# VH-VL binders against Toll/interleukin-1 receptor-like protein (TIR): the designs that were tried, part 1

No score or structure here was measured in a lab: all are predicted.

Target 1, 165 residues: Toll/interleukin-1 receptor-like protein (TIR), of Arabidopsis thaliana (Mouse-ear cress) (q9ssn3)
Amino acid sequence: TKYDVFLSFRGHDTRHNFISFLYKELVRRSIRTFKDDKELENGQRFSPELKSPIEVSRFAVVVVSENYAASSWCLDELVTIMDFEKKGSITVMPIFYGVEPNHVRWQTGVLAEQFKKHASREDPEKVLKWRQALTNFAQLSGDCSGDDDSKLVDKIANEISNKKT
Positions, changes and structure headers below are counted from each chain's first letter, unless a header gives other numbers; antibody chains aren't numbered by Kabat.
F, E and O stand for the ipSAE by ESMFold2-Fast, ESMFold2 and OpenDDE, each averaged over both directions (binder to target, target to binder). V2 = 0.75 x the mean of E and O + 0.25 x the DockQ between their complexes.
Where letters were taken out, [cut] stands.
Atom coordinates printed by the task and the answers are left out, and those that the model quotes come from them; centres of patches stay.

## First folded at step 12 (VH-VL; from s4 with light chain S53Y Q55Y)

Design t2
Fold by OpenDDE, look of step 14:
Structure t2 (fold): chain C 165 residues (1-165), chain A 118 residues (1-118), chain B 107 residues (1-107)
Amino acid sequence: as target 1 above (165 residues)
Amino acid sequence: QVQLVQSGAEVKKPGASVKVSCKVSGYKLTYLSIHWVRQAPGKGLEWMGGFDPERGKTIYAQKFQGRVTMTEDTSTDTAYMELTSLRSEDTAVYYCATHWGSWYFDYWGQGTLVTVSS
Amino acid sequence: DIQMTQSPSSLSASAGDRVTITCRASQGIRNYLGWYQQKPGKAPKRLIYDASYLYKGVPSRFSGSGSGTEFTLTISSLQPEDLASYYCQQYNSYPYTFGQGTKVEIK
């Protein structure tokens, strides 16, 4: 695989805080990590001739934050990740950052509001796929953010380091 | 798309039990919140109960507690509503319905007429 | 329990008329109110959610308003296909409750 870790996250939520810390630690440990810039790429980051970074990654660290599910880009990315997960080609590591896993599983709370908007704008079949991905994702063993992001970063990095070896 | 297909009409005697099925297609039942609503002939809609994903349990209307049981078979994607000790006033069309996470019902079964008569 | 009082119980109007149905909650339900349309012999169909949001695919002549305890469903220009019973429903708290319904007939 080309990358050890693929980071999936909502840029506006975590790019300049949790993700920056996580990325730094992963890189420090020589873990090959893909981190895109969704703000600049706006969904056009991959050439059709190139394999998706997801496809060539061993792990997908998916950080679901408050506005993760508000982004059709993030949801599409999640669907892709979960498809590969289902095939056994990638290991997904769920991180629930400031959101309850149960809310993600059932798309309640803030996710309910987000999906109301999606339902009004998107194809019903697409929305259904997003829901499926989130539900399946939320049933995976994962971690929740607490009072110390540094501990969470270390935990994630340690898990990846141990599995990489 | 999500579809709910219910079992056929039932005719029962007072005191008997009825079990209505609701088969889900287009999505896995385990990821849906199924509720049941009935409607007596020429009358309004009455909520009977349903699964609450936040509480992780089925909630029954007090009116039907002890007499209604809502179950699910995830292997067949079928939800069931069993009502016991049937009375004439239980004559109604019974609907299964579901919501995602917004608590309003956006999908309904076609309804099952249950007639209770001597 | 939260009682939903719907009015009127029935109405008859001509095509093109403006129709308004009111739903009153016995206590505050914020905007957790939905409207359903039920045509004869059919299951209810969702029209409005969260008091004022039109469900996708529902004709724009339908609209909802209100918050707290007073809510209205409006059909700006009644069409023949709008012949149906309409129900409000609160989903603020259990048990979920419906209004008694409004039967809309077309003259």
Scores: ipSAE 0.679, ipTM 0.866, lowest interface PAE 0.9, mean pLDDT 93
Fold by ESMFold2, look of step 14:
Structure t2 (fold): chain C 165 residues (1-165), chain A 118 residues (1-118), chain B 107 residues (1-107)
Amino acid sequence: as target 1 above (165 residues)
Amino acid sequence: QVQLVQSGAEVKKPGASVKVSCKVSGYKLTYLSIHWVRQAPGKGLEWMGGFDPERGKTIYAQKFQGRVTMTEDTSTDTAYMELTSLRSEDTAVYYCATHWGSWYFDYWGQGTLVTVSS
Amino acid sequence: DIQMTQSPSSLSASAGDRVTITCRASQGIRNYLGWYQQKPGKAPKRLIYDASYLYKGVPSRFSGSGSGTEFTLTISSLQPEDLASYYCQQYNSYPYTFGQGTKVEIK
């Protein structure tokens, strides 16, 4: 594989806090990490001729924050990640950052409002795929944010390091 | 896309029970919140109950409490509504419909006519 | 229970007419109000949620407004295919309740 970890996240929520700390720690441990910041990648895209970073990663660390599901880009990426997870090609590590797993599973709480907007703008089939991906994602074993992001970063990095060996 | 296909019409006598099925296709039942609504001939719509994902359980309208049971079989992607101790005023078309949180009912089955007559 | 009262119970209008249907809640329901269309012999079909949001694929001639206790559904230019009964529904609290319906006929 070219990467140990593919990081999926909502840049607006997490770029300058949790994700920055997580990425730095993974790199410090020599974990080959692709950081997919869609807001920074707008004008610089991978060629369609190359395999996506997801396809060449061992793990997908997916950080679902308050506005993750508001982004069609994040949701499309999650669908792809969960398709590879279903095939057994990638191991998904869910991180619920500032959101309740049950709200992600059922698209309630803040996600309910986000999906009202999706339902008004998108094909119903596409919205159903997004909902299915979130529900399947929330059923996996994962970690929730708490009072101490440093402990969460360490826990994630330790888990990846242990699974690499 | 989601389709809800219900069982065929039923004719029952007073005091009997009926169990209406609602088969989900194009999606898995385990991802849906299914509710039941009925409509007496020439009348409006009446909510009977359904799964509430916020509470993680089925909520029944008080009017039907004790007479209605709503169940699911995920192996066949089929939801069921059973109504017991039928009366003539239970003659209605029974619909299954999807519901998400505080949203209105999104997808509807075609309806099942239940006629209660002696 | 929150009682929903629709008016009128029926109306007749010509193609191209503007049609307005009202729905009144017995208590405040914020904007938790949906509208449904039911054609003869068919299941209800979703039109509007949260008082004013159209589902994708619903013609733009349909609009909804209101909050609290008073709500309206407007058809800006009635079409022959709009022959149906229309229902409002509150989902602010259980039990969910519907208005009595408004039958719209084309003259």
Scores: ipSAE 0.048, ipTM 0.641, lowest interface PAE 7.1, mean pLDDT 86

## First folded at step 18 (VH-VL; from w6 with light chain G34A N92R)

Design x7
Fold by ESMFold2, fold request of step 20:
Structure x7 (fold): chain C 165 residues (1-165), chain A 118 residues (1-118), chain B 107 residues (1-107)
Amino acid sequence: as target 1 above (165 residues)
Amino acid sequence: QVQLVQSGAEVKKPGASVKVSCKVSGYKLTYLMIHWVRQAPGKGLEWMGGFDPERGKTIYAQKFQGRVTMTEDTSTDTAYMELTSLRSEDTAVYYCATHWGTWYFDYWGQGTLVTVSS
Amino acid sequence: DIQMTQSPSSLSASAGDRVTITCRASQGIRNYLAWYQQKPGKAPKRLIYDASSLYRGVPSRFSGSGSGTEFTLTISSLQPEDLASYYCQQYRSYPYTFGQGTKVEIK
């Protein structure tokens, strides 16, 4: 396994705050972490590249923020992560950052508007897979953001550190 | 392709109960929010109740509170609506329908005629 | 409860005619208005959401407009297959209510 953690996130929402702090703490603890910042790479993502890091990771820490589901890249990545989770090949750690888990589960609230756009632009079967992945993801045991991001970072890092040993 | 397939027509006496089924195909019930709408002969559409994702539970129209129960069996991908203490006014076509978190209905079952007569 | 009133209750028009159906809400509902088509003996079928957005696969002769309390469904050139009852539905607030319907027939 090349990575302990695969970080899945929407860079626009979280790059310069929560994800930066989480990544630094994981690295400080010598947790081998792949940070998949889709908006800082060359502007396009190769599906094979994303699948490769996911496949060789023990854990996927998936931070679903307000605009995560607006990104087809994030949703395609989530489908891949959940496919490996279903096989038992990766452990998924859901983080609901600034979103209600029930809104992710049922694609309501801001996700409803995002999915209206997806439905008008994408293959209907692909959209159904995205919805399925979000619902399955939201059913897993996970953490929600609160008042103190540093406490959440510590909690996540502690959970990974304990399971790594 | 999401499809909702309902049980066949039923004839009931006043005071009896009816249980209408709605089977999901092309998708899994666990991913859908099922609602029930009825239509009396020659009349318009009347919402009866269904799963409300914002409240996380099934809600019922006040008119049917205490007489209707809506359940789901995810192992068979089938939703049910049971209406008790039937009256002649309950003669209608009963539809199951679902939405994508918006409360306007994207998919409808074919309908189940329930006739209540002496 | 928000009452939805459609006008007319029925109409008869010739093939090729422009048909307009109105739907009035008893309170402001912004654009939270859907339209359904129901052919005889069939289940309702989705046409329009958010007052003016057509579902994929709905013929372009159908259009919706309006906001607040007054909404219209327009069929720009009535076709024989458009014989149906048409219903509006508000989804601004619980309970989510339907209009009483408008029956459209061809002369």
Scores: ipSAE 0.506, ipTM 0.802, lowest interface PAE 2.8, mean pLDDT 89
Fold by OpenDDE, look of step 18:
Structure x7 (fold): chain C 165 residues (1-165), chain A 118 residues (1-118), chain B 107 residues (1-107)
Amino acid sequence: as target 1 above (165 residues)
Amino acid sequence: QVQLVQSGAEVKKPGASVKVSCKVSGYKLTYLMIHWVRQAPGKGLEWMGGFDPERGKTIYAQKFQGRVTMTEDTSTDTAYMELTSLRSEDTAVYYCATHWGTWYFDYWGQGTLVTVSS
Amino acid sequence: DIQMTQSPSSLSASAGDRVTITCRASQGIRNYLAWYQQKPGKAPKRLIYDASSLYRGVPSRFSGSGSGTEFTLTISSLQPEDLASYYCQQYRSYPYTFGQGTKVEIK
C-alpha cells in the first residue's frame, strides 16, 4: 500500500489543532500518512484519473468532530471508507472528537440538525447512505476525546505502529 | 424509499392476544427507531411506545405497561407489537412508525386493523 | 404527561381560503412539535417538523409557526386535495402525545 494511514476529518474543526498534532506524531514515527486539504480541493477528491488515497491506505483514522457530519464531503468520504472497510481492504479507526458516539450512531444531537439540513438539500438515497455509513462506523471499536489530546494522539500512533509491524 | 409494510387485519376475542408485524424495506431496521401508534375508529392518534436510542431500550406508554411487548428481528427487518388481554376498547388501527434520530415520525406503515369483539 | 389541545375540532372552508389550526401544549415544548396530515383510510403523513420547518416535497402553502406552548398550522390557500385530518404531535418528552385532530372539509 502507498499509505499507512488515511486521515479523514473536518478541516474547520480539527485541522489546526488535533489533526495537526496527530499528523506530526505519525510522520515523526515514519508512518506514511495522507492528509488532504479539503479547503483547497473543493470536491476534487474523486478524480477518475487518480486512484483514491483511501484505496491505497492500510488504515483510516476517521476523526468525527462536531461538524464532521455537516459536510457532505466528509460524509461521502466516510461512505467510501466504510465500503472499503466492508471489503476488508482497510482498517477503520474511529475517533469521536467532542461528540457522543451514540449521537453518531443514531444521528441524534447535533447530527440530527445537520441531517435535517441534508434532507432538504441532498438526494434522499445519498442521505440514507450517509446514515448507514455513520451507524456502521459508530459500531466499530473506537476512541473518544478527553481532557488530554496528547494521550489520544499517542494512543492512536501506538496502535498504528503496533499494527503496522 | 423506506417503507413499512404491516400484517393484515385481525379479529380477536376479549382476553386474547394479537401480534402485529411491521416489515421494513429500503433501509435496515437496525438503523431505525420503531414506534407504535394506534387509532381507534373515528378517534385520534395514541402513542403506545417505541425504541429510545438515548436510553438504549424500548419505552412503553404507562397505559399499556405490562400488556404490550415490542420486539424486533433484525435478520428479517421486521418489528413486532404484541398486545395481550385484549379488550373491546383495543379495537383500533395500529401503526408502526419510525424515525432515524429526529424524534418525529418520518415513515408510517399502512396500519393494521385489530377488532376485538365477542 | 404533556397534553396537546388542538382547535378547532373541525372546520369547513372553500378552496382558496386561508385555514389556521391551533395546537396548545400544557407545558413548554420549545419547538419540538410536528404536524401530520391524515387522509381518510390512510396513515398520517408528515408536513411540518420543529414547529416551522417544512418537509421536502410538501406544498409551500403549508406553514407552521409557534414556540413554547402555542403553535399554528396554516394553509395559505386551501386546495381540494387538502381534505384530511390534521394532527399536532409533541416529541419533547415521553409519552409522545398528539392533539385530538382537526378535520378539514372542503365546501
Scores: ipSAE 0.762, ipTM 0.891, lowest interface PAE 0.7, mean pLDDT 93
Fold by OpenDDE, fold request of step 20:
Structure x7 (fold): chain C 165 residues (1-165), chain A 118 residues (1-118), chain B 107 residues (1-107)
Amino acid sequence: as target 1 above (165 residues)
Amino acid sequence: QVQLVQSGAEVKKPGASVKVSCKVSGYKLTYLMIHWVRQAPGKGLEWMGGFDPERGKTIYAQKFQGRVTMTEDTSTDTAYMELTSLRSEDTAVYYCATHWGTWYFDYWGQGTLVTVSS
Amino acid sequence: DIQMTQSPSSLSASAGDRVTITCRASQGIRNYLAWYQQKPGKAPKRLIYDASSLYRGVPSRFSGSGSGTEFTLTISSLQPEDLASYYCQQYRSYPYTFGQGTKVEIK
């Protein structure tokens, strides 16, 4: 595989804080990490001629923050990640950052509002796929953010390091 | 699209029990919160109970507690509502309905008429 | 329990008329109110959610307003296909409760 870790996150929420720290630590440990530096809400992220970084990654660290599910881009990415997870080609590591896993699972709380908006604007079938992805995602073993992001970063990095071996 | 298809009409005697089914198509039951609402002939809608994702359990209206049981078979994507000790006032069209975590009902079954008469 | 009092119980209006249905809650329910349309022999269909949000696909002649304890469903220009019973529902707390319904007839 080309990458050890694929980072999925809402740039607006975590790009300049938690994700930056996580990425730095992963790189410090020589963990090959894909992190998109561009915030693309619409359009094509990857060249159609090349395999998606997701396809060539061993792990997908998905950081679901408050506005992750508000982004159709993030949700599309999640669907892709979960499809590969189903195929057993990638291991998904859920990180619930400031969001309750149960809210993600059932799309309640802030996600309910986000999906009200999606339902009004997006194709119903697409919305259903997003819901499925989130529900399946939330049923995986994951971690929640706490009082110390540094501990969470270390935990994730340690887990990846151990699994690389 | 998501559809809820219910079982056919039932005729029961007082004291009997009835079990209405609600099959989900176009989506998986495991992702839905199924509720049941009934409507007596010429009357309004009455909520009976349903799954609460926040509490992780089925909530029943007090009026029906001890007499109603709501279950699900995820392998067949079918939800069930069983009402026991039927009485004439239980004569109604019973609907299964679902919400997405917003607590208002987006989809409804076509309804199942249950007639209780001696 | 939260009681929902709906008025009127029935009304008859002509096509093109402005129709208003009111729903009053026995206690504050914020904006946790939905409106449903039920045509004869059919299951209810959602029209409005969160008191004033129009569900996708619902004609724009339908609108909802209100918060707290007083709510209204308005049909700006009644159409023949709007013949139905309408119900409000609160989802603020269990048990969920409905208004008694308003039967709308077309003259």
Scores: ipSAE 0.840, ipTM 0.926, lowest interface PAE 0.6, mean pLDDT 94
Fold by ESMFold2, look of step 18:
Structure x7 (fold): chain C 165 residues (1-165), chain A 118 residues (1-118), chain B 107 residues (1-107)
Amino acid sequence: as target 1 above (165 residues)
Amino acid sequence: QVQLVQSGAEVKKPGASVKVSCKVSGYKLTYLMIHWVRQAPGKGLEWMGGFDPERGKTIYAQKFQGRVTMTEDTSTDTAYMELTSLRSEDTAVYYCATHWGTWYFDYWGQGTLVTVSS
Amino acid sequence: DIQMTQSPSSLSASAGDRVTITCRASQGIRNYLAWYQQKPGKAPKRLIYDASSLYRGVPSRFSGSGSGTEFTLTISSLQPEDLASYYCQQYRSYPYTFGQGTKVEIK
């Protein structure tokens, strides 16, 4: 595989805090990491003749923060990640950063407002796929923020290292 | 597209029970939050209960607590509402309905008339 | 429980008329109010959410307004297909409650 980890996140929420810490620690441990920062590299999509970074990653660390589901790009990416998870070709590590897992699972709370906007702007079948991806994602075993971010970063990195055995 | 198809009309005697079914098509039941709402003839709509994601369980309106049970069979994508100890005032059309975390109902079944009389 | 009081209980109007239906909540519900249309023998159909937002595909002659305790559904130019009963619903808190309905007939 070309990457050990594919990082999926909303840059606006986490770029200068949790994700920067996580990325540096993964790299420090020589974990090959793709950081998909859509807000900084928007429009830099892979070509049809190249495998996506998701296809060539062992793990997807998906950090769902307050505004993750407000981004159609993040949701499209999550659909792809969950499709590969279903095939068994990637292991998904859910991280609920500042959001309640049940709100992600059922698209309630702030996600309800975000999906009202999606429903008004997007094809209904696309929105249904986004909802399925979030629900399936939230049913996986994952971690929540709340303690020391440094400890959460170490926990994620340790888990990746342990599963590579 | 998502459709909710309910079982046919029923006639019951006072004291009996009824179990109304709601089959999901075009989607899987496991992704939906099913609620039940009834409407007596010529009257308004009355919420009976449904899944509450904040509580993580099905909740029942106080008026029906102890008489209503809502269940699901994901292998057949069918939800059920059972109402026991029927009275004449339970005569109504019973609807299943869903929402998308918004608490207003986006999809409705066609309704099931339950008539309670001797 | 939050009581929803709807008025009028029924009305009769001509095609092209402006029709107004009101809904009052016994407690403040912010904008957590939906309007439904129910044609005879059919299930309710979603019309307006969050007091004033039209659901996708709803004709623009429908509009909603209000917040707190007083809400209005307006049909700016009544059409024959608008023959129905209309219901408001609050979703601020359980139990979710509905107005008693307004039957709209075309003369």
Scores: ipSAE 0.494, ipTM 0.804, lowest interface PAE 2.9, mean pLDDT 89

Design x7
Fold by OpenDDE, fold request of step 20:
Structure x7 (fold): chain C 165 residues (1-165), chain A 118 residues (1-118), chain B 107 residues (1-107)
Amino acid sequence: as target 1 above (165 residues)
Amino acid sequence: QVQLVQSGAEVKKPGASVKVSCKVSGYKLTYLMIHWVRQAPGKGLEWMGGFDPERGKTIYAQKFQGRVTMTEDTSTDTAYMELTSLRSEDTAVYYCATHWGTWYFDYWGQGTLVTVSS
Amino acid sequence: DIQMTQSPSSLSASAGDRVTITCRASQGIRNYLAWYQQKPGKAPKRLIYDASSLYRGVPSRFSGSGSGTEFTLTISSLQPEDLASYYCQQYRSYPYTFGQGTKVEIK
């Protein structure tokens, strides 16, 4: 595989804080990490540039923050990741950053409002796929953010290191 | 598309029980929150109960507590509503319905007429 | 429990008429109010959610307004296919409750 870790995240939420710390730690540990620098709010994620990294990654660290599900870009990426996860091609590591896993599972709370917007502008079948991906994703074993991001970063990095070996 | 298909009409005696089924197609039941609403002939809609994802449990209307049981079989994508100790006042069309975490009902079954008469 | 009082119970209007149905809640429900259309012999169908949001695919002649305790469903130009019963529903708290319904007939 080309990459050890594929990072999926909402740039507006975590790019300049949690993700930057996580990425730095992963790189420090010589973990080959793909971090997408491009973000389109309503763009399609099935380009060769974005799809290929997922296909050639061993782990997908998906950081679902408050506005992750507001982005069709993120949701399309999640669908792709979960498709590979279902095939056993990639191991998904859920990180719930400032979001309750149950809200992600059932698309309640802030996600309910986000999906009202999606339902008004997106294809119904596409929205259903997004819901399925989120629900399946939320049922995986994962971690939640707490009082100390450094501990979470270390935990994630340690898990990757242990699984990589 | 998501569809809810319910079982056929039932005729019951007072004191008997009825179990209505609601089969989900086009989607998985495990992703849905099923609720039940009934409607007496020529009358309005009455909520009976349904799954609350935030509470992680089925909530029943107090009027039916102890007499109604809502269950699901995910292997067959079928939801069930059983009502016991039937009375003539229970004569109604029973609907299964579902929402998407928004608490209003997007999809409805076609309804099941349950007639309770001596 | 939150009681929903719907009015009128029935109305008869001509095609093209403006129709207004009112729903009053016994206590504040913010905008947690939905409207349903039920055609004869059919299951209810969602029209409006969150008091004023039109469900996708619903004709624009339907509109909802209100917040708190007073809500209104409006059909700007009644069409023959609008013959149905209409119900409001609050989802502010359990138990969910519906208005008594409004039967709309076309002259």
Scores: ipSAE 0.838, ipTM 0.923, lowest interface PAE 0.6, mean pLDDT 94
Fold by ESMFold2, fold request of step 20:
Structure x7 (fold): chain C 165 residues (1-165), chain A 118 residues (1-118), chain B 107 residues (1-107)
Amino acid sequence: as target 1 above (165 residues)
Amino acid sequence: QVQLVQSGAEVKKPGASVKVSCKVSGYKLTYLMIHWVRQAPGKGLEWMGGFDPERGKTIYAQKFQGRVTMTEDTSTDTAYMELTSLRSEDTAVYYCATHWGTWYFDYWGQGTLVTVSS
Amino acid sequence: DIQMTQSPSSLSASAGDRVTITCRASQGIRNYLAWYQQKPGKAPKRLIYDASSLYRGVPSRFSGSGSGTEFTLTISSLQPEDLASYYCQQYRSYPYTFGQGTKVEIK
């Protein structure tokens, strides 16, 4: 595999805090990490004939924050991640950052409003795939944010380090 | 797209029970929140119960508490509603319906007429 | 329980008429109100959610308004295919309740 970890996140919610700390700690531990920051991504798209970063990663750490599901790009990426998880070719580590897992599973709370917008403007089949991906994702065992982000960062990094052996 | 296909009409005697089925096609039952609504002849719509994601369980309207059971079989993508101790006033069309976490219903089954008479 | 009362209980109107149906909640429900159309012998069909948001595919002659306790469904130009009963439903709090319905007939 080319990467140990693929990081999926909403940059607006988390770039300047949690993700920055998590990425730094993973790199400090020599964990090969791809950070997909769609809001800052520049340069050329990867070629269609090359494997996606997701396909060549051992783990996907997916940080679902308040506005993750508002982004069609994040949701499209999640569909791809969950497709590879279903095939058994990637291990998904869910992180619920400032959101309730139950709200992600059933698209309730803030996600209900985000999905009203999606349903009004997007292909119905695409929206159904997004819902499936979120539900499947939320049924996996994962971690929730709490009072201490540094402890959560350490827990995630420890788990990846242990599974690399 | 998502379709809800219900079992056929039933005729029952007072005191009996009925079990109505609702088969999901075009999607999987495990992704849906199924609710049941009935409509007596010439009357309006009456919510009976359904899966509540916030409580993590099925909830029932107080009027039907103790008489209704709602179950699901994800291997056949079929939901069920069983109503016991039937009375003539339970004569109604029974609908299954779904929502997307909003509690207003986007998809409805075609309805199942249950007639209770001696 | 939050009681939902519709007015009128029935009406007759000619094709092309503007038709207004009112739904009143016994308590404030903000904008948590949906409207359904039910043609004879058929299941209810979604029309409007969140008091005023029209479902994609619903004819533009339908509109909804209101908030709090008073809500209105308007059909700007009644068509023969609009012969149906119309129901409001609140989803502000359990138990989720429907109005008694308004039967619309064409003269």
Scores: ipSAE 0.505, ipTM 0.810, lowest interface PAE 2.8, mean pLDDT 89

